VH-VL binders against Hydrogenase maturation factor HypA (hypA). Designs and how they scored, part 3

Target 1, 132 residues: Hydrogenase maturation factor HypA (hypA), of Synechococcus sp. (q2jir9)
Amino acid sequence: MHETDMTRALIQTLRDWWQSQPGQPQIARVHLVVGQFTCVEPASLTFAYAAQTQGTFLQGSQLVIRETPLIAYCHPCGQEYKPEIGRRYACPNCGSPMEEIRSGRELKIDYIEIDYIECSTNFTPPAQPEVA

## First folded at step 1 (VH-VL)

Design b04 (framework fv_benmelstobart)
Fold by ESMFold2-Fast, scan of step 1:
Structure b04 (fold): chain C 132 residues (1-132), chain A 122 residues (1-122), chain B 107 residues (1-107)
Amino acid sequence: as target 1 above (132 residues)
Amino acid sequence: QITLKESGPTLVKPTQTLTLTCTVSGFSLSTSGVHWIRQPPGKALEWLGVIYWDDDKDYNAAFMSRLTITKDNSKNQVVLTMNNMDPVDTATYYCAHRYVTYSGTKYYFDYWGQGTLVTVSS
Amino acid sequence: DIQMTQSPSSLSASVGDRVTITCKASQDISNYVAWYQQKPGKAPKLLIYDASNLETGVPDRFSGSGYGTDFTFTISSLQPEDIATYFCQQYDNLPLTFGQGTKLEIK
């Protein structure tokens, strides 16, 4: 949920990075990592991005989302397991409730693709605070 | 690398039971589901059902009365059993997988087995 | 069940042409649409998911768009290796359903 607010924060982070870059390169794709347990639907993020980038420096760019699975840890069993979001969260081996989450809460820029490459400089994206 | 491979009989007589096995590698059946999909020659793909990591199942209502999907995590195998085969069940049968799912029923397939053609004739 | 109606059933085009095919869902499915390429005797290959996201390793001449009930798949500049049947799939609800397919041939 709140994909509109998260998309606004993402676009602001991208704008700050873009303004710092020499030549203000054309951005082709923005790769975002979204964990399954963020309560964010990737489809909603993608469409909010398309809507909010119209008329901006990001017009025509694509948001590419890589999902990371929800991985929980069962203390009684001493092992990780993968809950099925919306259906079952308990440990499949012992039935204990989900108490520790090991992955699936990510929400970050992975990397940015630009339309052209120069041989003269390294690409270093800015540090990303958590979006949302 | 993630792979899936179907195996089983290629010829079945009407009224017999079909049993197909999908052998997987590169991921664990204890954390991921596997779907069965079929395609009659020259026709559209048809989703049959899924077995989830926790042994829960969903079936296409059109086949539910004669279709069973089971698995053995230790053997990396998923088994499709379909009773009372009919010539209209002639199709290439695939098992398929999506590594990452956002919700329990939002599935597309980035990995497919090669498919096995099952012909039903007398 | 959600019905996916794909159009056209077949088309013929020349190398370098822009090719478009469409899918219409019988109800609102948001953006839960994938597109597959299938060559004779082979399993389908995923090209597009979430209506517009390009699968890793797929050439960028392939693209998708749409939301709700109307979806479009485009090849911006047809190459000989693109000759195949293309299918759309909805995954908003079970059972998962596929379009009837579009057979693409070169002139």
Scores: ipSAE 0.000, ipTM 0.514, lowest interface PAE 16.0, mean pLDDT 84

Design b05 (framework fv_benmelstobart)
Fold by ESMFold2-Fast, scan of step 1:
Structure b05 (fold): chain C 132 residues (1-132), chain A 117 residues (1-117), chain B 107 residues (1-107)
Amino acid sequence: as target 1 above (132 residues)
Amino acid sequence: QITLKESGPTLVKPTQTLTLTCTVSGFSLSTSGVHWIRQPPGKALEWLGVIYWDDDKDYNAAFMSRLTITKDNSKNQVVLTMNNMDPVDTATYYCARGYRSFYFDYWGQGTLVTVSS
Amino acid sequence: DIQMTQSPSSLSASVGDRVTITCKASQDISNYVAWYQQKPGKAPKLLIYDASNLETGVPDRFSGSGYGTDFTFTISSLQPEDIATYFCQQYDNLPLTFGQGTKLEIK
């Protein structure tokens, strides 16, 4: 997936939320959770966000990304483990394949800051584009 | 005693679909993965794909667009379906049990599938 | 994909000789390599796993060693029944890949 396409979907989700809010507040920061197994590069996503928000209601806002590690679960061993992304996905104890992913595939808005005084909003976005 | 045995047609015409069945005994498909591997005459082994104990699957990207692996635990059977067969797909096809899922401690006898008109 | 390169492609040896086959991975695969013996018209048979562990029922003249990218398979004293093609296989990452095989013949 292109980060440009993901950013466009994110901005549309933010616009829909923003238009529904009374007073249409000034957005200071958008906090996004990005799992390491999405293969989304945070710097590229941040760059695309800055470029695509020029001249919009999001101009001047910052995209803040929190990464989550890839955690898999091994059914035969009954334990979680951390795969080595790009190298080894199998369980290091028994060699079973990575069949259950517990974390690392997130791509969602965590919360939105209005002004520079931290004001958490419990925002649930609609479905995001699929990622690798 | 652990055994695996391949069965299915030995002759397939170009463009047809190949369906092979692997019948297992001595172990449960709910606890072990079963892989399909092929070997063209006189050539190296090629890994095709696997079906895991939880019914998940992985396929070699080179074959993924035309391969499907399914299973029926109650029948002790794993089925490989490969679409659009070509003469280059002529090979001995093996099913094998994955020990710790990825190396093969037991193999079927293999079945030679010839693709020709 | 991880490429497994075996050498030699074929070799000829006498009964009682020490035979060595090597396998090189295109990237670090730790110790996740297996070795198989295949006789004409037969399915492969597992001999070695985790680079150096001998499979149950396999004669102790067979051994393996190596870590990372370079792996060696050895027959300490060749017997007539050892005539076969030998393959290495990596299982560090999917797709699983095999070496091209080494054909062993008796002189």
Scores: ipSAE 0.000, ipTM 0.495, lowest interface PAE 19.2, mean pLDDT 83

Design b06 (framework fv_benmelstobart)
Fold by ESMFold2-Fast, scan of step 1:
Parts: sequence; structure tokens; C-alpha cells
Structure b06 (fold): chain C 132 residues (1-132), chain A 121 residues (1-121), chain B 107 residues (1-107)
Amino acid sequence: as target 1 above (132 residues)
Amino acid sequence: QITLKESGPTLVKPTQTLTLTCTVSGFSLSTYGVHWIRQPPGKALEWLGVIYWNDDKDYNAAFMSRLTITKDNSKNQVVLTMNNMDPVDTATYYCAHDYRYTFGSSYFDYWGQGTLVTVSS
Amino acid sequence: DIQMTQSPSSLSASVGDRVTITCKASQSISNYVAWYQQKPGKAPKLLIYYASNLETGVPDRFSGSGYGTDFTFTISSLQPEDIATYFCQQYYSTPYTFGQGTKLEIK
């Protein structure tokens, strides 16, 4: 999926959420988790976000991207390993092919920060775990 | 109109692997996600996992060790594979359309008809 | 995991009655709750999302309300075709979880 299309989907999700909220809060920052194995380039996504939010309820908000590495699990070795994206996906210890991915495919809103005016607070959008 | 239809075996023996296919129409798998949800007879619905348009996946931790969801956009198909089936896995299995795009809001606006999978010897 | 407790488990009402079903989350989930209708042998059908938004094509006798932990689903004037089991679902956090269902019968 092209970053422009991904950004449109993100903005639509944010708009639907925003319109459902009491008071329709001012959004300051949108925190997004992007796995390295999604083939999504963070700078391109950030650029598309800035361009597509002009003149909208998200104008002036920042997209903050946290990248997660590709981590695979090798059943024969019983251990996680980090594949070299674009080069080698097999286990470096035993050569078994990459069959289980533990992280690196995420594309999720982590949480949204609301501008501080009087009673602003951080909150997590649906279905995204909060990092303790 | 969005439609989804589950297909696959209706009877599975204990310890065997279940493979179900969800065939979609009216939307693109390159644009929207598809969830798998099951319902044991007379019991509550249980969410199993999802595959999103970008091939990102999320699984219920209770099933993650034996559950895999894949897709083929060109065939309009999503495939659920669940290993080591047990009689308690007897349920109607549904695939469902993700109303919103991938970013963390998952309620289900369209469902397949469901397929009953019975696990017995 | 977030538990969704639904009440009552079953109820009988007459055509034209106001019917109320409640759903309680084990922790605060903002307004991230959906309500579904399921008729025997059929898949669930979405009625309400974000606690109070009516899905397109759903009759306006159906409504929802609530925020935080306590949610209510209401049928303002029960019709014969409303005989079904109704489920709430939270989508605040994975795994998404459902209430146990309320079986609605007409007297």
C-alpha cells in the first residue's frame, strides 16, 4: 500500500474517532507504531501526513513514529533473532527459514496527545496496548 | 455490497490442523482488514485475530502459538490456519470486515455466514 | 483482558415495550463499544458503534449510551422482528472481547 493511501486511511480513522469524542478535542500529536517489515518509509509517511492534514482538524498536529524492528522466532533453536531485511531472513545459527514473525509488522496508532488548554490528557485509541 | 464467505472442512479430528478460507467481495484486501471470530455453540463470541491491508497481523495471545492468518489479494481470499485442534475448539467460525482502516479501531460492520467446525474423534 | 459483563442474560417483553440491556466493562474503555444483533443460525449484525452511533440502515428505535465502564442499549418500541440475542463488544484494547449475550423473546 502506498504511503499516500496509508495516510488517507490514518486520517479517516482519526476523523471518525475525533467526531465521536465529546468536545472534539484539539489534537497535538498522533503517535504511530510502524514496523520495519511493513515496507513503510517513516519520512514519506510524515511528509504525506503534513500535506494531507492542511486545512483539516489535524492541521498543525505532529505525527510521531516509533519504529519496531523485525524479530523472528526460530523453532529449532528456540530463540528469537533479527533478520537482515532485504538480505537474509533465515536463522543465523541453524539456517532454518523464517516462519514466525514476533514483531516488525505493526502499523498501529499507539496513542493521541491532546493540546493542553485546561483539562488536556494523554489517551490511547482503541485496540492499541499502552507501553507501561 | 460487501460480502464474506467462509469455506473449509466441517469436521476435524483432535490434534489435526484446521484451514479455513474467507472469500470476500465488494472490497479490496489491499484496502481493508479481515478479522476471524469464533462462537462455540451457545457461548460468547471470541476474537481470534486480524490481517490488515498492508499484511500487518494481530493475534489474540490465547491463540497466537497455534494460529496463522494469511491472504492472497489477487484471489480475494484470507486463510486461517489453526494447529492442534481440540474438542473445545468446536465453534462456528466467522470472518468479518474491519469497518475502519488498520489503525486500532475494530468493530465489525459485515460478517460472513459462518461455518460450523466440529472437533471430534 | 477486558471483561464485558452483560445483563440480563435473557428477557421477555411485549411488542411496543421499551427494552434496556446493560454492559459493564472491567476497566474504563471510553466510548469504544459496539452492539450487535444475532438471530438464530445467522451471523451478528452491527447496530451501534462508539457507544451511541447508529449504523446506516438500522431503525431509529435502537439506541446506545454510556461512557467509561457502564453502557446501555435500548429498543424504544419493541417489534416482532427484534427477537434475537444482543451482544456488546469492546474495542478499546486487544483482545477484543464480547459480552455473553442477552436473549430477547417476545411475550
Scores: ipSAE 0.000, ipTM 0.527, lowest interface PAE 11.1, mean pLDDT 83

Design b07 (framework fv_benmelstobart)
Fold by ESMFold2-Fast, scan of step 1:
Structure b07 (fold): chain C 132 residues (1-132), chain A 117 residues (1-117), chain B 107 residues (1-107)
Amino acid sequence: as target 1 above (132 residues)
Amino acid sequence: QITLKESGPTLVKPTQTLTLTCTVSGFSLSTYGVHWIRQPPGKALEWLGVIYWNDDKDYNAAFMSRLTITKDNSKNQVVLTMNNMDPVDTATYYCARELGWYYFDYWGQGTLVTVSS
Amino acid sequence: DIQMTQSPSSLSASVGDRVTITCKASQSISNYVAWYQQKPGKAPKLLIYYASNLETGVPDRFSGSGYGTDFTFTISSLQPEDIATYFCQQYYSTPYTFGQGTKLEIK
């Protein structure tokens, strides 16, 4: 998936959530979890987000990306291990190829920060005087 | 129990070659990478190099011209050899086991190597 | 080479205090940061890896956070046994580099 298309999907998910919220809150930051084995480049995703949110309900908000490590599972050894992306994917214990990925494929919204709004209620006297 | 222990000379003369041995227990060198890290007295840790389970090696470029790391799985030993020692190489030398690629879960106790005449 | 710079270089705090140490990378390193504790005469001990994951057996008063270039290590309520030097390490790219260390002393 291209970062532009991924960003469109993210914004649509955010719009659906935002439209369901009472008061249409102003969004300050969107926290996204991106696994290191998604082939997503965080800077490219952040750039696309800034470009695609101009003129929208997300204008001025920040995309905050938290990466999760690639964790694989070795069936012969019966344990998890952490491959080095781009260099070594095989199990360090037995040399078996990486077959099962336990973590590092995430692409999900973690949470959304909204601007704080304080509401207060006070007595409003009648505003309509009568002059006959 | 997982252990690593450094051994070798504690005093080396300038221009001589240092040879340190790291003996491991509780895990196999056929399954884990072992790194060498040093720490001059009162200074920061400095990564030297690594040997992996498959005999692949990586060295810090600052030391690669005089540094060699080898291992013997049957003896449970990893060997660091560093040529042309200088007083600035005085440091505590550690071997450490790699976990999750390049952070270190178990360390040896360290061995202080002093380089002086 | 990626340079890791810690702040402060040393600090003194009282038992029960919240202690914060920061580490700044000279370039973006994602979350490839570990934190170690080193007591006098001892080898370093792993506390935190991948910036925020607590190593098994490490008390939960220790925590880490950060991404990119700015990383923070916190002790929520300082205990006497926490007197040590603390080091950050990046493992994003070779050569793996460490911060200069932060020496923590108790009052």
Scores: ipSAE 0.000, ipTM 0.500, lowest interface PAE 15.8, mean pLDDT 83

Design b08 (framework fv_benmelstobart)
Fold by ESMFold2-Fast, scan of step 1:
Parts: structure tokens; C-alpha cells; sequence
Structure b08 (fold): chain C 132 residues (1-132), chain A 120 residues (1-120), chain B 107 residues (1-107)
């Protein structure tokens, strides 16, 4: 996967969602979950987002990324473990190859924060006339 | 509807360069990537490479020394260039739309394919 | 490179039969397997992605299952129009690789 292509797809998904919303709200922050085993570099994705949203309905919004660690499951041992990305993927206890990934491959929109203005509900009632 | 169509020469002589064009419709090359795949007669499919929306490329290492993929977003065209063609390169060549969002990436829509025969 | 090995290379079955094709990866590829149908003279058509997800518009008699290294593709009740060559493909890592194909014929 490449971060720039992923960013384009993300923006298109956001546009489709945004156009379906009543009032087409101002988007303040987009929260994205990126697993460490997605081959997606968070800094590159954030940079691409800032560049690609200029002049669009997303201009000024922030991309907030939450990373999830790579967690694998070893069937022979019956336990989860954390592989060392780029170094060792096998189970540290029995040496079995990494066969099941429990976490770390997520790439999804977690939630979207819309911009809003707080309105005061205070009001000043008109003066009541004096009783005759 | 997404469509892709391959075009180019159907006969190439050994040692010549092959140039194939993939013309796309229904999506923007500035948004989605395109893969190139080939299939020799009666054999398995071979993935050649991909060009991404931002002009980045990935190639199959077996072909990367003689393979180049380029594109022209304004013409809706992706071009495959392969140098030093050999009779073993005889195959039907396909381009395919890249679907890539999140952790899923696969070829959902393929062109019809174009048979390229390499012979003297 | 990840090698994808399909079994059987060819299969003959009767209309209404349950047909199963298997695909084995040389290393774990999680769920990143797609299955394609290819009829003579035509491009492959996507049937299944992410090991078990049915592509839109594909009949529900087609299904996929598996995880890691072992994957299966099933046609629950074979129809005449299902006669084709079927391919598995891994897209876990580049270069993407395909199985050698299974040619399905009617008896």
C-alpha cells in the first residue's frame, strides 16, 4: 500500500460522507486508526493529508492518527505476542511462524469531529410594566 | 461504470520494445492506481507492476530492469513499456483497476486483454 | 516471493455437485486472498476477496474460506455457466502472485 493513494481514497470517502450530511458541517478533525503492520507511515499520511486538502471542503481540518501495535497469535502456545517488525515475526516461545494477526492491520476512519459554535442561551426579558 | 481497455501492437519482433496503452473510464488516474498483469497461453497469471495515483510505481523484481509504467492523467491513459522482448514474453496483457482502501487491495475490474505475440 | 499452489489442476463434475478447490500459500498471508473466474478468451472476473467476502453481483453459491496458508473455494451447486478456470491470488505482499489455476469441466 502507498500513503498518498490511501490519502486520496480517504478524502473521497470523507467527501461522500460529508455530502450525505444535512447542513454539510465544517470538519475539524478526522480520527484515523493506522496499524503498525499496514506499511503506512503516519507522518507521511499526515503530510499528504495536509497537502491534498488545500482548497477543498477539508481545508484547515486536522488528521489525527491513532496507531495500533502488531499483535500476533500463536496457535501452538495459545497466546498472543508482539512481533518485532523488520526483525522477528516467529513466536518467541516455540518458534512457530506468524500465522494469525490479531491487531496492527487496521486502516479505518475512527470518527469525525465537526466544528461548532457555542451559543449563549441567555436572554433579557423586557421590563414588566408597573401595576396601575 | 469502471472500464479499462488495452491497445498496442499485436506482433513484436525479438529484441524490440513493447509499448501498450491502457485507456480508463469511470475513475480518475489522479485518485486510483492501475495494475498490469500478463498471461502466457495456457499458463498462470503474472503480476507485472502497478502505478499509483501520485505516480509512484512498484514492479515485479523479475521484470523491473526492463519494465516501465507511466501515465497521463489528462488523457486517462497508463502506458506499459517493456524492453528487449523475447518469444517467452508472448502473452495476453491486461490492465486492471486497483481497489485500495484500508488493509484491502485487489484488482476488481480488468480490461479485456490484448494478445502480444513475439516472433520473427 | 510467496508461492500459491492450487489443487487440483483440473476437475470434472456434474451439474448440481459441490465443487471445492484449494490454494496453499508458501507463507502466512492472513486473509489476503482473492479468487477469480476466467472463461476462455476472457479476462478474469473477481468472485471472492479477503478470503471469504463475496463480490457484489456474484451468485451466493460461490464461497471462500481459510486463513494463513490454507484456503478453499467452493461452489455449492455447480451450474453449466460455472465452467471456467479458477485462480487464487495473494495480495499480502508484492509481487502479487497467482495459483496455477484449476480447470473446471462438466462430465
Amino acid sequence: as target 1 above (132 residues)
Amino acid sequence: QITLKESGPTLVKPTQTLTLTCTVSGFSLSTYGVHWIRQPPGKALEWLGVIYWNDDKDYNAAFMSRLTITKDNSKNQVVLTMNNMDPVDTATYYCAHRFDYGSTYYMDVWGQGTLVTVSS
Amino acid sequence: DIQMTQSPSSLSASVGDRVTITCKASQSISNYVAWYQQKPGKAPKLLIYYASNLETGVPDRFSGSGYGTDFTFTISSLQPEDIATYFCQQYYSTPYTFGQGTKLEIK
Scores: ipSAE 0.000, ipTM 0.498, lowest interface PAE 16.9, mean pLDDT 83

Design b09 (framework fv_benmelstobart)
Fold by ESMFold2-Fast, scan of step 1:
Structure b09 (fold): chain C 132 residues (1-132), chain A 118 residues (1-118), chain B 107 residues (1-107)
Amino acid sequence: as target 1 above (132 residues)
Amino acid sequence: QITLKESGPTLVKPTQTLTLTCTVSGFSLSTYGVHWIRQPPGKALEWLGVIYWNDDKDYNAAFMSRLTITKDNSKNQVVLTMNNMDPVDTATYYCARTWDYSGAFDYWGQGTLVTVSS
Amino acid sequence: DIQMTQSPSSLSASVGDRVTITCKASQSISNYVAWYQQKPGKAPKLLIYYASNLETGVPDRFSGSGYGTDFTFTISSLQPEDIATYFCQQYYSTPYTFGQGTKLEIK
């Protein structure tokens, strides 16, 4: 399953970050940005994450996914437009092919929420590397 | 600077075992996956298998019975072993890396031509 | 196995031309497609991943699009250094498979 493979990659990225952090903090939520043109299904990714994190440093954490729409830019028209995924990618105004994508291809960790054992005090970590 | 380099014999006799080594630099084998791909002269690329940062392995079923991929993180080396070589196995053999379980290969070795003949 | 059928097998075009190459997968593979450029005697170079993402350092004249079974690779304005063989690859499931390649030559 490709979502399962992507979840393993995400967990590896999180592990590398986590091992670099002093005290190896308790992770409460992982916020992931998933573009609609990645064709990753958020529900499938969330399900795989819950299964794959059992017995790991991520056990009990939640995966929170924010989707971004596919937005392309048409140079001849000087305007952004929204392609119809699976139907038409060309500019609806002039017919130019989709050559620049402004959003919708993201697959990256937005931020990680950590919790202290005695309190629900959340601290947002620095920017994270993109998950391929 | 990220590099991968294949090394090993360039000539192999039929029925012999081929052993190729991929030496990497500029990244850790504990963080990236390394794949083996081959290309017979004038033909398409053919994926052979992979070893991931966590020692997970996957092989093309067509080669699985005679193919083994191993690694030594301390030496920065990934090793391909293929048994029972045949003239049809003549190809340029490449190693290439992936950052995750994705099969898009961002860096490739230069390739090594292996000729199988008597 | 998933078969990637690439067309055309060869193509001749002039500098400045728009060049289009297509790949068709034997089953739906979402957007798990990469495109590579290979010059004679050299290893393939990644140009496009996830069907439409441009690899770092690759000129913006290269682009990709598609979803499901039909994928397109485009060079908007052909340059002399673009003479090469181009391959598509699916990485939706193992074994990963490649198209047969399109040899691009300049007139």
Scores: ipSAE 0.000, ipTM 0.506, lowest interface PAE 17.5, mean pLDDT 84

Design b10 (framework fv_benmelstobart)
Fold by ESMFold2-Fast, scan of step 1:
Formats: C-alpha cells, sequence, structure tokens
Structure b10 (fold): chain C 132 residues (1-132), chain A 119 residues (1-119), chain B 107 residues (1-107)
C-alpha cells in the first residue's frame, strides 16, 4: 500500500473530526496503531504526514505510531502463533498454512492529544483507512 | 545483537550544558525510536524524551525549555543536550530503544552513565 | 501528567511465594501499562507490556493484569534471581510516567 494515499485518508478523517469539535482545538499528537502485516513502513508514513500537514490545521502536530505484531491462529492445533514475516507463515507445530490472522492488520486512530499533554481525547473515526 | 551505550562527561558544574551521546548497534535509527530516561540515586525513573525513526521528537514538558534530542543516522548516534544543569539533575542517564511491537516502551537499554552536578 | 502510584513501596517474601504488586493510574489509561525489573547497579529490563503481554525471553512466572486505572503484577513462585526493584510505567500519553518502584527482598 501507498503511504501517501493512506496519509491523505488519515488527514481527511482528522479534518472531519476536527470540524465537529467545539472550538476546533489545536492538535498536538495523533496516535495511530499500525499492524506489521499492513506493509506500511512507519517512517514513510511519518514523513508523508509531516509533508502533507504543512499549511493545514495539523501543522506542527506529531504522528505517533504504535506497531502491533502479526499473530495467526492455527485451527488444527487450536492455538495462536507468530509467523516469521518474509520467511515462514505456516504453523510451526503442524505445518498448516496461515488462514486466520488475529492481529497485525490494524490501521486505526487510537486517540488524539490536544494542547496540554495530560489531556487526551479518544478518537472514533467514521471509517478507518483500508489496506490496499 | 542489539546494544546501546551512553558516553559523555560524568561531572558537570552548575549552569553548564550537559551533552550525552548514545551509540547504537544491531538496529537502524531510521527504523526505531530512542528514548532518554534518568534516575536520581535511589529514586524512580524519569522519562525525558524520545526521538522517533523519522526524526520527530517528544519531550517531557518539565524539561522542554532546556532539553534537545538530535540524531545522526549515518553515525548510529543519538545526542541529548540539556542546558542549565543543577545539582538536582544528578542522576544516571539511560538511552533506550523503542520496543519493536510496542508504543512508547523500552525493550533494550544502555548501561547508563552517572552524571554528577556539583561545584 | 498521569501519576502512577505503586503499592507497596517494599516487601519481603520467601522463595516459592506468590508476590503481588499493584499500580494505580490517576486516570483511565486502558491497557497501556508496562512493568520493568531493575537489579542493583543495572539498567531496567522490560518484563510486560500492554498490561498483560509477556516480553520475549521472560519467564512465565511473571504476569500482569488490569484495565483502566488499577493494575497488578504477579510473580507466581518467587525465585532468588527475582530480587530487584519493580517499576510500572504508563505508555498511554505523554509525558511517559513511572511508578515510584517496589523493592522486593527475600526474608
Amino acid sequence: as target 1 above (132 residues)
Amino acid sequence: QITLKESGPTLVKPTQTLTLTCTVSGFSLSSYGVHWIRQPPGKALEWLGVIWSGGSTDYNAAFMSRLTITKDNSKNQVVLTMNNMDPVDTATYYCAKEGYYFGSTMDYWGQGTLVTVSS
Amino acid sequence: DIQMTQSPSSLSASVGDRVTITCKASQDIRNYVAWYQQKPGKAPKLLIYDASNLQTGVPDRFSGSGYGTDFTFTISSLQPEDIATYFCQQHYSYPLTFGQGTKLEIK
């Protein structure tokens, strides 16, 4: 997936939220959860965010990214396991292919920090960006 | 193997500027953030700030006016600069790698360097 | 700033005992708590993150639980090498903050 397109979708979601808020607060930090199986590179996303927010209501705000690991579930074994990304996705116990992913595909806004560091607002966007 | 090592002066006079360097090995600064934490003798850990993989920083507001964190990815170094040192700033200073799968946790730490501030 | 308050400040226990340490946040931090072990003269070591997830390589006698404001760290069967000071940390919002620490000793 293209981090530029994802960043555009993120900024639009933030704009929709921001316009709905009384006083249209100054946003200090946007906390984002990014799963390792999204093929999104955090540094690229952070760079695109900095570039695309210049001259906007988000200028000077920081994007804080929390990564989640890829965790799969093996139906035959009845247990979760951690695939080795780029090496082996099959269950290490029985060799069954990876069919169910429990985590690692997240791409969502967790919460937004405004003005003061000790105050944060939980953010529930209308729609999360899709992984293409 | 992942390692971090703090270096810099161990004795600083009041009002002077402290500069500490964290040299990393076994991971890329373009991929992981690095935090700075300090611990006064016998006291709790105190978070100072972080520099993220992309170069953005977050600072503890208590130190923001006198604290700067920078890095040079090509040298594998992160630098902490703190102005106007005071005896109450005497502490062991640590740099620590951001956790690979975690937001704002520290999975590998340097050995720490004791900085004493006295006249 | 979010304040993290640990209890007790110190405790003594025997090998094989179940040890419990608690941590209270001044506001709802969901499950964003980490626990660290620090042995004398050494840097802290990450044991638990996201309240209950065990760091790779950490023995399974260590566990964590909690959500919101009240968190618990447990050693199911104390071993001699577990003697250390333990710290909780919230990783929900900036600035990151730590508890004051709990010193664990063998009696």
Scores: ipSAE 0.006, ipTM 0.525, lowest interface PAE 13.9, mean pLDDT 84

Design b11 (framework fv_benmelstobart)
Fold by ESMFold2-Fast, scan of step 1:
Structure b11 (fold): chain C 132 residues (1-132), chain A 118 residues (1-118), chain B 107 residues (1-107)
Amino acid sequence: as target 1 above (132 residues)
Amino acid sequence: QITLKESGPTLVKPTQTLTLTCTVSGFSLSSYGVHWIRQPPGKALEWLGVIWSGGSTDYNAAFMSRLTITKDNSKNQVVLTMNNMDPVDTATYYCARDRTYFYGMDYWGQGTLVTVSS
Amino acid sequence: DIQMTQSPSSLSASVGDRVTITCKASQDIRNYVAWYQQKPGKAPKLLIYDASNLQTGVPDRFSGSGYGTDFTFTISSLQPEDIATYFCQQHYSYPLTFGQGTKLEIK
């Protein structure tokens, strides 16, 4: 899966959420969880995000990525193990195939940080000039 | 506006092949996965499979020997093909959009009832 | 396959009541649970994902909680339009599996 396609899906999900929020808040940071079994490179995703958000409601926001490792569970052994992505997925102890994945498939928005809004006050309306 | 709509035959004879089409609108198939789920009358929902934005598929092992999911991004269509239909396959068939790799379905089609009988 | 067991199978409640439905997974699925609402003759609608996250556009009277094997879905103040069948779904491991459903009716 290409990071460009993933970024496009992410932006659409964020747009749906943003349109549902009162006041259309300014988004500062988007926290994303990306599992290692997604085969997504965080740097590439971050680059695509910066490029695709130009001119959008997300312009200037930062994508913050937290990676999770691929962890599988072996029922015969009763223990978790870490498969070697691209090489070996079976249990190293008993050879059972990988049937249960406990982490590493995540591709989800963890939370969204909204920018602080500055308060501007003007106590005195401007006086209109009087024409003589 | 996001919509999905299932179409295809409503009556299938035993041993025949079922072909259903899911037509999507309001989003791109190159950006979202689409799942197929069925519900026999009065029973629980049963997941059949998914086709991801990049074209890869995952199937329920119970159906994978007779199930194929394909798509055509340019036509906005996802196609389910299931061989060797049996009366127990009578169900309402749904297509649904994946909520961005969470394996949860955020938007569903209206469903199409497929009856398998002679 | 991971089995999802819902209780109760049916529930009768009055408008304004607090309604709770439970779902039990046959093995640890962390927080990978979604909840759906299905009205007669209609497609399911996603309400909750990742056990406790509310889908956009869904009223905040709906909530979810739980981790591991035990999950709960709550409607804090039942409205007439909430009458439907509710399903839990694990999205932890293939094949994706659903609970058998809980039919909610007004007294």
Scores: ipSAE 0.000, ipTM 0.500, lowest interface PAE 16.5, mean pLDDT 84

Design b12 (framework fv_benmelstobart)
Fold by ESMFold2-Fast, scan of step 1:
Structure b12 (fold): chain C 132 residues (1-132), chain A 119 residues (1-119), chain B 107 residues (1-107)
Amino acid sequence: as target 1 above (132 residues)
Amino acid sequence: QITLKESGPTLVKPTQTLTLTCTVSGFSLSSYGVHWIRQPPGKALEWLGVIWSGGSTDYNAAFMSRLTITKDNSKNQVVLTMNNMDPVDTATYYCAKGDWYTSRYFDYWGQGTLVTVSS
Amino acid sequence: DIQMTQSPSSLSASVGDRVTITCKASQDIRNYVAWYQQKPGKAPKLLIYDASNLQTGVPDRFSGSGYGTDFTFTISSLQPEDIATYFCQQHYSYPLTFGQGTKLEIK
């Protein structure tokens, strides 16, 4: 369910960006980074995107999701490590608790591909969807 | 398309400082770590260090006393500085992008630049 | 430091042969091994990561296996373009370390 609400917020962010662009370009692909520690399921998000873009300015565009795993950094050890989500978050070498997250919390537009031109943009969707 | 390219002097005298620049395109330095690896002629690869997306660094202890890695995200550049160069430091120096998963293996490499240390 | 010991140092094989290279870690590194191909004068190219995962765009004749300390890299049917030096790398802990390489020649 929350993937539906997040998709709605994503589409609104894209609409606001699109309306601000000269010529209102045709969007071919939207590249989204989704971290594994966000609890967002990529397949559900892609399904909701296809459903919600039907008949809109995004009809025919593809949502391309790049997943990032949870990666933490241990300052005492001076190294990154991969926590095991749901089992162990502490550094496997020294046991220090997870305090710095390097990846896995991303939920952002990486870049937007428009027909014939590739544009880089960095937008973050609103935390909550708008109410009617 | 992702590319990395090393640049800097190809000849360094003993005791001098080496400065190499890695210029990247197709990805953001604020999203990925960039590593430096070297390879002496005919020998194995040797990991030197990394600068992470957030600006933190980690160095191989063998080089830590004379090695510094910095970056400028706005210029798409990572800089390696190694002081007190010695003939045994003669090698091809590579910069490489950390993978999307652990940032511990290297999915894209620069072409490498051969640095010769001789008097 | 984790030492990666690679064998053999070199080998010659014919087109169509099955080629196997091994790599041994000095301690348990689970499945955290990558394999690279390096052609003369070129940068290394990632082929395999996490011991057995094929990198995107790499032909399926390349494969990897292993867990713990013993790892194997296989080319199921050698092609002429596979002439190169192959390196294993542990990506379990810092400093990251590589094997000494295996030089593969045709004939």
Scores: ipSAE 0.000, ipTM 0.521, lowest interface PAE 16.0, mean pLDDT 84

